# VH-VL binders against q10081, part 3

Target 1, 150 residues: q10081
Amino acid sequence: MSNLEFVYKYFNSLDVKELYDIYLLRTNVFVVEQKCAYPEVDEIDLKCGHLMLRNANGKLVAYARLIPEQQQTVRIGRVVVDPDERKNGYGRKLMLQALETSKQEFSSSKTFVLSSQEYAQPLYRSVGFKKCSDAYLEDGIPHVEMRLEL

## First folded at step 1 (VH-VL)

Design m1 (framework fv_murlentamab)
Fold by ESMFold2-Fast, scan of step 1:
Structure m1 (fold): chain C 150 residues (1-150), chain A 121 residues (1-121), chain B 106 residues (1-106)
Amino acid sequence: as target 1 above (150 residues)
Amino acid sequence: QVRLVQSGAEVKKPGASVKVSCKASGYTFTSYAIHWVRQAPGQRLEWMGWINAGNGNTKYSQKFQGRVTITRDTSASTAYMELSSLRSEDTAVYYCARDIYGEYSLGMDVWGQGTLVTVSS
Amino acid sequence: DIQMTQSPSTLSASVGDRVTITCRASQSISYIAWYQQKPGKAPKLLTYDASSLESGVPSRFSGSGSGTEFTLTISSLQPDDFATYYCQQYNSYPWTFGGGTKVEIK
């Protein structure tokens, strides 16, 4: 019963139920659970790709957005795992798929970057990311920039 | 497989210091934090502080500030808690426990077996 | 400091009973964990973030609540469940624990 499905879509290809699932998960994790003060929905959502991980029952269990940047770089953002589904390895599976999907969708991608909250660094290190900045505040929350070079 | 193993029981006189060790195995030590929590006989669990095993940054409970020092040795995958100026009220079982460092912790999921520290004349 | 108050301090129950343990915080919180402790042993994490069940913990355990009132429920008490239970907040430093609830055989 653990069959997992990855789905990747740009904003204009999302249906209303997918959009609802994405924003519900992001709001519950980043606004309610993580106490983040920043606006969750932004204009980047309209211009990037959306990676969804669903379980066998069709539930959205993890999500990330993939933002193509200059110089063969992809920024991975809004990485979230459903709180009820933690410790199932979904975060690691999501990150590995984000790298593979980025290579498929952005064929020249060689550099991956992300802004990591302090607690999330172990997840990103587990797939090869390394800290590349001192801690800084983003909307009052400590973050570090992390980077993976191919 | 993931384990925290603590050093053995200690008997100390008032005014002495004690240093308890906590050896980690079965996971990447530097990716987690180690808490120190004590429990005096018949009392509740009491949080003392924690250390980010990767960078060595510590946070202490104000009650123990100035008396407690938490350190780690990344080559030995071992965390240490040293408590100085011991009093009889410090008699307790001292536990180390694993967590993710920071305000967004996920609870202490792996615990050491505990170290009894007895402070008596 | 956030004060965590558990009730009851002790409860007697029989195998198969539904057991509910309450924890009240002195101010509104979102981050609370529940632990089980058996005599002479270290605590074991049961739930975190109020309602998330720790991997490997039996589904008969569940956490619920928000704001200042939280509960741990054991839907059908088993012999292995006679222990002392503690709530713990990690909303703000210092982390603080409740006084414990001892679940003993009726």
Scores: ipSAE 0.000, ipTM 0.498, lowest interface PAE 13.8, mean pLDDT 85

Design m10 (framework fv_murlentamab)
Fold by ESMFold2-Fast, scan of step 1:
Structure m10 (fold): chain C 150 residues (1-150), chain A 123 residues (1-123), chain B 106 residues (1-106)
Amino acid sequence: as target 1 above (150 residues)
Amino acid sequence: QVRLVQSGAEVKKPGASVKVSCKASGYTFTSYAIHWVRQAPGQRLEWMGWINAGNGNTKYSQKFQGRVTITRDTSASTAYMELSSLRSEDTAVYYCARGSEYYDSSGDLFDYWGQGTLVTVSS
Amino acid sequence: DIQMTQSPSTLSASVGDRVTITCRASQDISYIAWYQQKPGKAPKLLTYDASSLESGVPSRFSGSGSGTEFTLTISSLQPDDFATYYCQQYNSYPWTFGGGTKVEIK
């Protein structure tokens, strides 16, 4: 049995501690660890769903946001695992839950897409995503588009 | 293209230490992890530990904890593995390999390997 | 630690043969990779996440399996494929390798 808890909320349902946890984790990974000096917080955060994975102690160990797009498509973004909690399989658990939550919250969803930094591709491949574009630079960082069809 | 180039063969006496280098080129060194894996003659591959080249964080296999030290020099794009208190059973080819610490075990495939460094421990 | 057991330890095959190598984990895993190693050379990644083929690896190589039983298949053996093959679990720390399967000329 897992002591892990998944919580999914839209922005207006987040309490202040959840918001703090999310932005602390995202900033520490995307800005500090990955040295990506672009604006981390954006207007999409106000309109999308936020998936949180907490451990038995209530610590936010992984997070992703789910963005419904046109044509039965969901874009998964801001995928992050706490650096102190890596090698526990949380990224894979998070991605599998993101697919399941998307099916529940967006009933017509059957196509999933994401923009992956090149080194992060193995995580997404582990849950069935496949590369569907050549490498491109976004804010100077190499990315590839990845897609999964159910 | 991606290359990992290791230092040359070493012969050491029991009780000594050895330090093997692994120079990376063809990619952003600080975006990946460097793993160390050894293989004694005719034996299986054995994972020793890794370092996140960006932040310097390390993780070691329990078997080597206390004897192995992995470091890196970001300016030289080089990782190092030092093994102390050598015994004859440490005679092996030592490999560095590129992987990723980021986002769980799924990111830690050994996609590029160094050529290997033979370390012989003899009296 | 998760124990990885490969079978057979050695197999003899001819060019054009279908070759299957098995790897058994001591507990359920989802994250497994296969490597090829030629004498005097470093290992080369072939497959990962049980069934995904690494870029640049010939399509005659395929991985399959789930739970505790995993297989690497070479559908039509080529001269370049005579080598030792290793499975590796990266499901749980510490990562562990199988004992290897040597594919040699019949």
Scores: ipSAE 0.015, ipTM 0.566, lowest interface PAE 6.4, mean pLDDT 85

Design m2 (framework fv_murlentamab)
Fold by ESMFold2-Fast, scan of step 1:
Structure m2 (fold): chain C 150 residues (1-150), chain A 121 residues (1-121), chain B 106 residues (1-106)
Amino acid sequence: as target 1 above (150 residues)
Amino acid sequence: QVRLVQSGAEVKKPGASVKVSCKASGYTFTSYAIHWVRQAPGQRLEWMGWINAGNGNTKYSQKFQGRVTITRDTSASTAYMELSSLRSEDTAVYYCARTPYSSSWDEFDYWGQGTLVTVSS
Amino acid sequence: DIQMTQSPSTLSASVGDRVTITCRASQSISYIAWYQQKPGKAPKLLTYDASSLESGVPSRFSGSGSGTEFTLTISSLQPDDFATYYCQQYDSYSYTFGGGTKVEIK
């Protein structure tokens, strides 16, 4: 898919189709595929920015949310790529755009952080993130905190 | 050709501060980061910190936090490292080294020639 | 901080020998570089990302390893290779170097 479009919106600017696409993708990956029975939808969704990557057919192929935190820090969460669209480089493309969009939307941001499952670490390392914690359990799954300083 | 040229040797008394410069040429200065690494005589290399030459963001080693300040001047394509409250243990050769701005791995591909800082009474 | 233990501290070898230098990290890492330093000179990058050879570095140099154990190998030692070698992790801040291995003529 050659014609790709990035769209970034706060919650109140999302239309009903965008909201449907986001929760469908997130639920299918985090709840169904990962077989985790935790609440996927949370209050942070109301307070953060939503970055969407769509293909030429308008399909949502990748998504991340950008959460401004204290001390000029942006947390990148809910990073997902449609299972049918993996191995197309969309994850890396999404992460690079997340950094660029964060600089535009949160001009004082200097630090980027995320919580990474073991399988996802190579993706985040490919765009500059480094481990900054020991492994810890989140919903029974091993995670590490990762950080990028720009 | 890529070149990093450092300022000359310094002799300082304990308690003083020293500021070493690193002038870059042969590449787009703001597209790369500059790291500072020191080596005491006969000892291992020791990382001190780095600066993103484009946006000015810095990160320091915990050992030097509070004593080291790294800055840059984009118009002069020069990075600076200032170390305060000098003690005899700070006697070392101080190197600047670059990494690509887009590099996630922070390998040091080009190094300055080194600046000897001697701290003695 | 991640501690890097490098061995041996000194290695005596002859031209043509296969030389192997080891570096052990105190925890699992993915990013390690090797540098060559000659007396009075700045270090020179040889390998990065554990096994990637820097442009312009002779093919007799190679890096390998994963997890906590890494090696730098010189397949056929040349006169120009007598120097001190350092490993460096850049997996986590603060970045740390090994103690160095001096490769000297037998």
Scores: ipSAE 0.000, ipTM 0.494, lowest interface PAE 14.4, mean pLDDT 84

Design m3 (framework fv_murlentamab)
Fold by ESMFold2-Fast, scan of step 1:
Structure m3 (fold): chain C 150 residues (1-150), chain A 121 residues (1-121), chain B 106 residues (1-106)
Amino acid sequence: as target 1 above (150 residues)
Amino acid sequence: QVRLVQSGAEVKKPGASVKVSCKASGYTFTSYHIHWVRQAPGQRLEWMGWINAGSGYTKYSQKFQGRVTITRDTSASTAYMELSSLRSEDTAVYYCARAEYSSGLDYFDYWGQGTLVTVSS
Amino acid sequence: DIQMTQSPSTLSASVGDRVTITCRASQSISYIAWYQQKPGKAPKLLTYDASSLESGVPSRFSGSGSGTEFTLTISSLQPDDFATYYCQQYNSYPWTFGGGTKVEIK
């Protein structure tokens, strides 16, 4: 019984507490826990949609951003789950909702793509994504491109 | 191609400590997580803990908290599991296994061959 | 802790048989994996996320179920399939395994 709530907003609709929660979670996972030395906050944040998963206590437990690209493609990025809330299946629930929200918000969407760190591939495969590139370095970290086509 | 190779069998007396190694090859070690799972003779598999090979972040099963320490050496692509204050009930085959945990999936796609630890007086 | 109960504990079958192994969780879950273990060997992943087949695993293996009842099915048992099978939940910490089902020759 998680009593979970999904909320989707564009940047200008985020309130200051939501923005604080998003950057705190992203920084704690991508910078602090994963020790990635790349700029976490970027200008794409201003142009994309933000999908938030909150628990019964209102805590942000998972997050992803949805980036509309050319050719009916949506890129899903900055997928994170709160370190204290792992093992609750939130990553998979988030990905399924990201696909559903993308279909609702971007009516022409046919293709979904993401850049996956090696360890995260099983999560994305579980919701239908398939590897579509050889490994490459992004900010010194191995990644593969993954794709899901309707 | 992906392979996890564990250290050899150990025989220990009660009260001793044991340290088992798990050497990874065929993938980028720091991009995956390593879990430790044991199996006593004729018993079910039992989860002990994990480590994020890149960051060094660890989490342990409450049953083993205070007795187990998991570490890694990124230059050697090797994870270690040390269990202290050994009892006869700790006699088991100890496995390392590769998984991802930060995204909410914790099934084990590759396993080491296992290390038998025998605790006897 | 989520308790995982497997049935039967032992199953006798012949090559070509359809074999079904059941796993029951003490509470509703969505994330379960199945492993095959042969004597003296490490477990090998067969299915994950209830019904997803691991790459390289023969299509005769399939997982199904939802809520508290899950099954692993082998549609046409082969000689290589005589082994012990374990379910694992990864829905909630701590991760727990079933007691195992030994599939032996009839």
Scores: ipSAE 0.000, ipTM 0.500, lowest interface PAE 14.8, mean pLDDT 84

Design m4 (framework fv_murlentamab)
Fold by ESMFold2-Fast, scan of step 1:
Structure m4 (fold): chain C 150 residues (1-150), chain A 122 residues (1-122), chain B 106 residues (1-106)
Amino acid sequence: as target 1 above (150 residues)
Amino acid sequence: QVRLVQSGAEVKKPGASVKVSCKASGYTFTSYAIHWVRQAPGQRLEWMGWINAGNGNTKYSQKFQGRVTITRDTSASTAYMELSSLRSEDTAVYYCARVSDYGDYEGWFDPWGQGTLVTVSS
Amino acid sequence: DIQMTQSPSTLSASVGDRVTITCRASQSISYIAWYQQKPGKAPKLLTYDASSLESGVPSRFSGSGSGTEFTLTISSLQPDDFATYYCQQYNSYPWTFGGGTKVEIK
């Protein structure tokens, strides 16, 4: 038993502590840890759903955003696991929940897509995603597009 | 460029300990795991253990448990593997290798360090 | 532990030959990588996830298979390909390697 809690909210339903936790985690991983001065906060945050995984102490240990797109497609972005909490299976638990939450929130969802950094590909493959592009640079970081069809 | 550079060759007597270093460069050290794999002359690659460079969590192969200690220094971007109570059977090339520590399923090694030959002889 | 068995242990081939190396797992797996090792050198990644070719690896190398049987194929062997090849499973802890297949000149 993990004593883990999943919380899913759109931007307008986030309270100030949730917003703080999300941007702290995202900034520490995507900006500070990856040493990229890339603008992390964008207007998509206002339009998408935010999936949070908290541990028994209430700490935000993993996060992803769910972006509904055309053609019954959901894009999963900003997937992050707290560096101090890696190798606890939280990334996989998060991805499985992201798929389940998407089915509940976007009832016609059949296709899931994401842009994966090279090191994260094993995580996404573990839940059924397949590479569907050659490697490309996104803000100087190697990525591949991945897709899962239900 | 992403690379791992290991310390130089060692010659040890049975019963001694050896500590091999693995210095990472060209990537964010704390975002990856470092694994240690050895290869005795003419034999297969043998996985010893690994460390999550970010949180310091380790896992060891049961064969080496009690004799191996893997550590890291985040300020130096360096991982270490110490093997104690050396036997002649421990003569091998010891490699460090990088693996993504993101999620539950990771395991291909890229890049590898150049290897450190440890010779244990009477 | 998942045991990985490679065959053959040694293979003699000529430049231009199609070479196939087999790796068998003691249980069904989905995640396997292949490495090339030359004397005195560290292993180099060739393929991962059974069939994905690592960037910079020549297209003559390919991985295939599923379940318990996997293969690495070199479609037209070149002089630079005489080496020992190892499979590795990362389906479950602990990670295990095959015994190696030495591809030597005929």
Scores: ipSAE 0.013, ipTM 0.531, lowest interface PAE 8.4, mean pLDDT 85

Design m5 (framework fv_murlentamab)
Fold by ESMFold2-Fast, scan of step 1:
Structure m5 (fold): chain C 150 residues (1-150), chain A 121 residues (1-121), chain B 106 residues (1-106)
Amino acid sequence: as target 1 above (150 residues)
Amino acid sequence: QVRLVQSGAEVKKPGASVKVSCKASGYTFTSYAIHWVRQAPGQRLEWMGWINAGNGNTKYSQKFQGRVTITRDTSASTAYMELSSLRSEDTAVYYCARQLDYEGSFYFDYWGQGTLVTVSS
Amino acid sequence: DIQMTQSPSTLSASVGDRVTITCRASSSVSYIAWYQQKPGKAPKLLTYDASSLESGVPSRFSGSGSGTEFTLTISSLQPDDFATYYCQQYNTYPLTFGGGTKVEIK
């Protein structure tokens, strides 16, 4: 037992405070901090799972969404850590939990994929992901596809 | 291809301020944080603070709080560190360094060449 | 602040030797990086997350440890490896470095 709590919910199970926390964090990081000009909220949010990491005070400190895809594959997206909380290694804890939660929620899952910005690759490598594509531009930012096989 | 290039050596009198620059190239400047670390002659590395190059938010070591200011210019891909009220013990090589990612991975994959700041009367 | 203590402060070694340097944290940490610094130069990253080897760093370098005790090992010392080595914790602010271990020619 630790002071950190992981919560995993599908969209219809989110309460209004959780929804507020998720979109505030995502908008602050992906729109304001990273200056991305793409639609942050999309229809995938309605059909995927939402993984939340809260600290001892109940603050949402990290988040990712888990998107079941074809062929026993889960895509991990919208990985974000609160800018005030980055010193605590929450990104790595979040990714390890995303793999564990996916094994429980999507029992046939064997493959994990994600689209990584250049700066985030070390985080994903630290939990076993490897590059599997050439660099490509997404909203003007260089990305690579990364993959992990269980 | 990633490079951080710092401004040249400075000689200052006690009580003055110094501003060191760190010009980044070879990556998307606004996607990374830049940290400042100094090293007095023959001493250990000492962390001073950092800036999120994208939004300009900063964090400072309490030891330097009130004397250090870190800024950036996104159009020039340049970070700056200004240290005020200089004392002789501020004589050191000052480095800028890139943080690998925005997570809790505060280790540094690329460093500037260093800027020697000498404080003497 | 988390204090990082390195030992030894100076180590004399010969080419081909196995060299081990230790870094002790004043409280439990999970996130340690190791750097190599040559005279007049900026530090260079060797390992991170205690045991992950940075891309392009020779495989003779390895990091290990957990909790409060961490080590950097050079399995077969080469002429290019005579330098000062620093550990760094990044579990909490302020980020702190060890005092350094100078590996010099015996």
Scores: ipSAE 0.005, ipTM 0.539, lowest interface PAE 10.5, mean pLDDT 85

Design m6 (framework fv_murlentamab)
Fold by ESMFold2-Fast, scan of step 1:
Structure m6 (fold): chain C 150 residues (1-150), chain A 123 residues (1-123), chain B 106 residues (1-106)
Amino acid sequence: as target 1 above (150 residues)
Amino acid sequence: QVRLVQSGAEVKKPGASVKVSCKASGYTFTDYAIHWVRQAPGQRLEWMGWINAGNGNTKYSQKFQGRVTITRDTSASTAYMELSSLRSEDTAVYYCARVEYDFWSGTPYMDVWGQGTLVTVSS
Amino acid sequence: DIQMTQSPSTLSASVGDRVTITCRASQSISYIAWYQQKPGKAPKLLTYDASSLESGVPSRFSGSGSGTEFTLTISSLQPDDFATYYCQQYNSYPWTFGGGTKVEIK
């Protein structure tokens, strides 16, 4: 489908159906598909922005959360694309929009950071992120910190 | 054009080691992983392990752990698979295959394969 | 390890036939690919993510299924399609292949 819509909201502005869609997608990818053994839902969800990509039928096809940090830094987390919607370029489209939305919402943002699993690094490199740490374990899964500076 | 070209056939005696090469061209080598898969005569395909061409991290099938070593040379855009302590049951065609680890915009699967290298282990 | 079981192991068919090959996983999966292999050649990717057709692969090939049961269908068999077909899961390591289905001329 060509008609895609980005929606960005803080937690208190999410309606019940948006909340359902977000947690269903995140749980299906991080818990069911990736077998991540950590709690998926956390208190950061209450304090950050939620970026949603919906198709023409209103289905949530991709999602990321944007976490404002100190020193004009935005952390991008929980990046996920619906398993039925992969190979449509939605991950790259989502990341480009995350940068644009962050510039609009956090006008002083200069640095973007994220913690990347090994398999996800090519996506983040494709939009300008560079590895800035050695590998470390997060709940037993290898990650690297990546950074993009404007 | 994306291609993986493997080294030629090898004949080895039991107990020896073999090192097969896989030269990549037509894409940025360090943005992909290279997996190794073998197929003994008349048998199913069997996954051996992989290497991230960018950072050199490897993962091996438990069946081959201790005997297999996968490496790469980024300047030559070449991956290598070395199998030691060869036995007659290691006689097989060994394949390298490319995997794009772009999980969020795609999923990891083997899209391009090398032509295969026949390794024969006999006395 | 996730076990992949293909059926039938061999099938005989004629040009123009609809051919269906089944692959069963020992546990629920979402990520499966299908490959075609001709004698003396490397496997060729046909479909991935259960139902996505690889670029350049003829539309007569299609993948379907979810959970534990998956199928590869050739809607109208062509002479070039007599080959062995393998399913492969990439849901979890180690990656595992089915035993293969040989499609041979009737």
Scores: ipSAE 0.000, ipTM 0.512, lowest interface PAE 10.6, mean pLDDT 85

Design m7 (framework fv_murlentamab)
Fold by ESMFold2-Fast, scan of step 1:
Structure m7 (fold): chain C 150 residues (1-150), chain A 120 residues (1-120), chain B 106 residues (1-106)
Amino acid sequence: as target 1 above (150 residues)
Amino acid sequence: QVRLVQSGAEVKKPGASVKVSCKASGYTFTNYWIHWVRQAPGQRLEWMGWINAGNGNTKYSQKFQGRVTITRDTSASTAYMELSSLRSEDTAVYYCARELSGYDSYFDYWGQGTLVTVSS
Amino acid sequence: DIQMTQSPSTLSASVGDRVTITCRASQSISYIAWYQQKPGKAPKLLTYDASSLESGVPSRFSGSGSGTEFTLTISSLQPDDFATYYCQQYNSYSWTFGGGTKVEIK
């Protein structure tokens, strides 16, 4: 359908407006809404792929970064859906696209991992991820490692 | 243990307003949305609106737009639903229910309900 | 708004029976939850995402379906299961519930 578009780019291919949109969305969700106190922008952003979901008006409504790791593993991070755009299934669409894009971009990707805050676990479970660690505190916020093997 | 505790029953006259509270405990209040759902006697559950407990953003059902206001107090871990211009057909049990913040989800815990009776 | 239609409105059953209740959406959806409500009490979550069972809910309850047709099945009805059951779609901001199915003693 024509209402939504997925765009995937490495950092050097992002234009200035895409970069602005990504950091604005990430800051509004992780820093303002979720109260993550540690630096949101990091050097991994320069080395990974950026998956964007835009609506028909060109608004960035959801985002995730894809980090290739050793042993056919991809780490999915900074998963975020615009707070005003939730209840539209965008989080699940984003995660399914992240798996598909990873298979296209990173040959033989079979294992997907992520570090999940408590609030996001139902989203990740809905697309097949399972807990693979005990809960741990990071910045005072409970996290668990989650894994999906195809 | 997760618990949502609502304020007690109310009796109101037509045209009045009612404000129902929903106090959360046993979890991090700001990580969840609070929804309001009502049920008239013998009728279906009817969604009214939600509030993001973290940032205060709200969304209301079109049917209640202009009459319902949902707010929260993060220091008290309490959500509120105020319904104005009450009519006899607003007689119902009003429930609060939580939804995990950030993504599309379901109502995993509900308050016990508050009966609001509108009669002259 | 997405309309949710449940059938039957009432169902008479005996302990040990297999009961199935149906929910139809007015358009294709992927995300539906089922709730149990006993008289004078708040609804309780049973299943979500069509077929996922909520923690602590007995395994005799199961959800299934896709597109516009969804079902909740109780494989062997227990005395504690006489209640009203509601389906709900939650993938749209105008969240809607079915009309309910009352499971009562035969």
Scores: ipSAE 0.006, ipTM 0.588, lowest interface PAE 9.2, mean pLDDT 86

Design m8 (framework fv_murlentamab)
Fold by ESMFold2-Fast, scan of step 1:
Structure m8 (fold): chain C 150 residues (1-150), chain A 122 residues (1-122), chain B 106 residues (1-106)
Amino acid sequence: as target 1 above (150 residues)
Amino acid sequence: QVRLVQSGAEVKKPGASVKVSCKASGYTFTSYAIHWVRQAPGQRLEWMGWINAGNGNTKYSQKFQGRVTITRDTSASTAYMELSSLRSEDTAVYYCARGRYYGSGSYEFDYWGQGTLVTVSS
Amino acid sequence: DIQMTQSPSTLSASVGDRVTITCRASQSISYIAWYQQKPGKAPKLLTYDASSLESGVPSRFSGSGSGTEFTLTISSLQPDDFATYYCQQYNSYPWTFGGGTKVEIK
């Protein structure tokens, strides 16, 4: 029996401990941002929703942000799983919840998009995403855009 | 098959500079980081710095800041580490290693070069 | 800098033995890898993120632990496993390695 909890909050509803947990997890996974790339902490954080997955002990084990875009589209970004917990399938659980939460919070959403590094594509394909662009550079690293349409 | 092949052994005098190369093959060079790690005889492994092979951005250990320069040539799929103002305590085997990316950071080293012995003697 | 302390420095074992190597970090970490190094050779990745087994590494190797205490276990030592083992943290720059544990034949 899993005692996992999903919590979704818009930025203004986050308490200081939740905000601390989110930035600690993101910083530990994305250590030291490149000068030519957008900073880890950006203005989009203030205008989007934050999805948190906590374990039975209340530890933040996975996170994603949900960014409403034009054309009934939601962009899923900053997808991270605590390295201590990557063997537990939390990435897939997080992505499935991100889709469900987006439908509830952004009721007109029909299209979901994300930018994926090569090694991460299997996770996103497992949830129904398909590659929809040629490779492009983000922070000097090849990425592809992936899309899921309802 | 992923391979990292380093240049051959070097013998240098104190005060000189050394430049070691690391040629990558079997993967997309710009999709990974290259780290440099050294090991003095009988001592532990010591991290020196890394380069994002895609954009060329670097990060160095404070101990080597000002003496180490890491560069890369994407057309040749080769990374370079140059260490200046050599001292006898710089005698070590120097390794390049491929780092896996997570976001803008680079982490575990899944493939290593064979090592290059640099001897600093008068 | 995060200090990584390995114990024991040397371990004598026989083929078929269960071998456990410990690594202690000077502060709590989540990101640790284990490497095997044979004389005259480069290190080889065995485990990462504390407990993830690298593809192609035999299942007799396993990593475990959290906080400041981490272990690498070899469940049934094989002749090919006599080597020096290193832990490495990649939680905070600079990346730091343990002092190594030499596993030698008894």
Scores: ipSAE 0.000, ipTM 0.513, lowest interface PAE 14.3, mean pLDDT 84

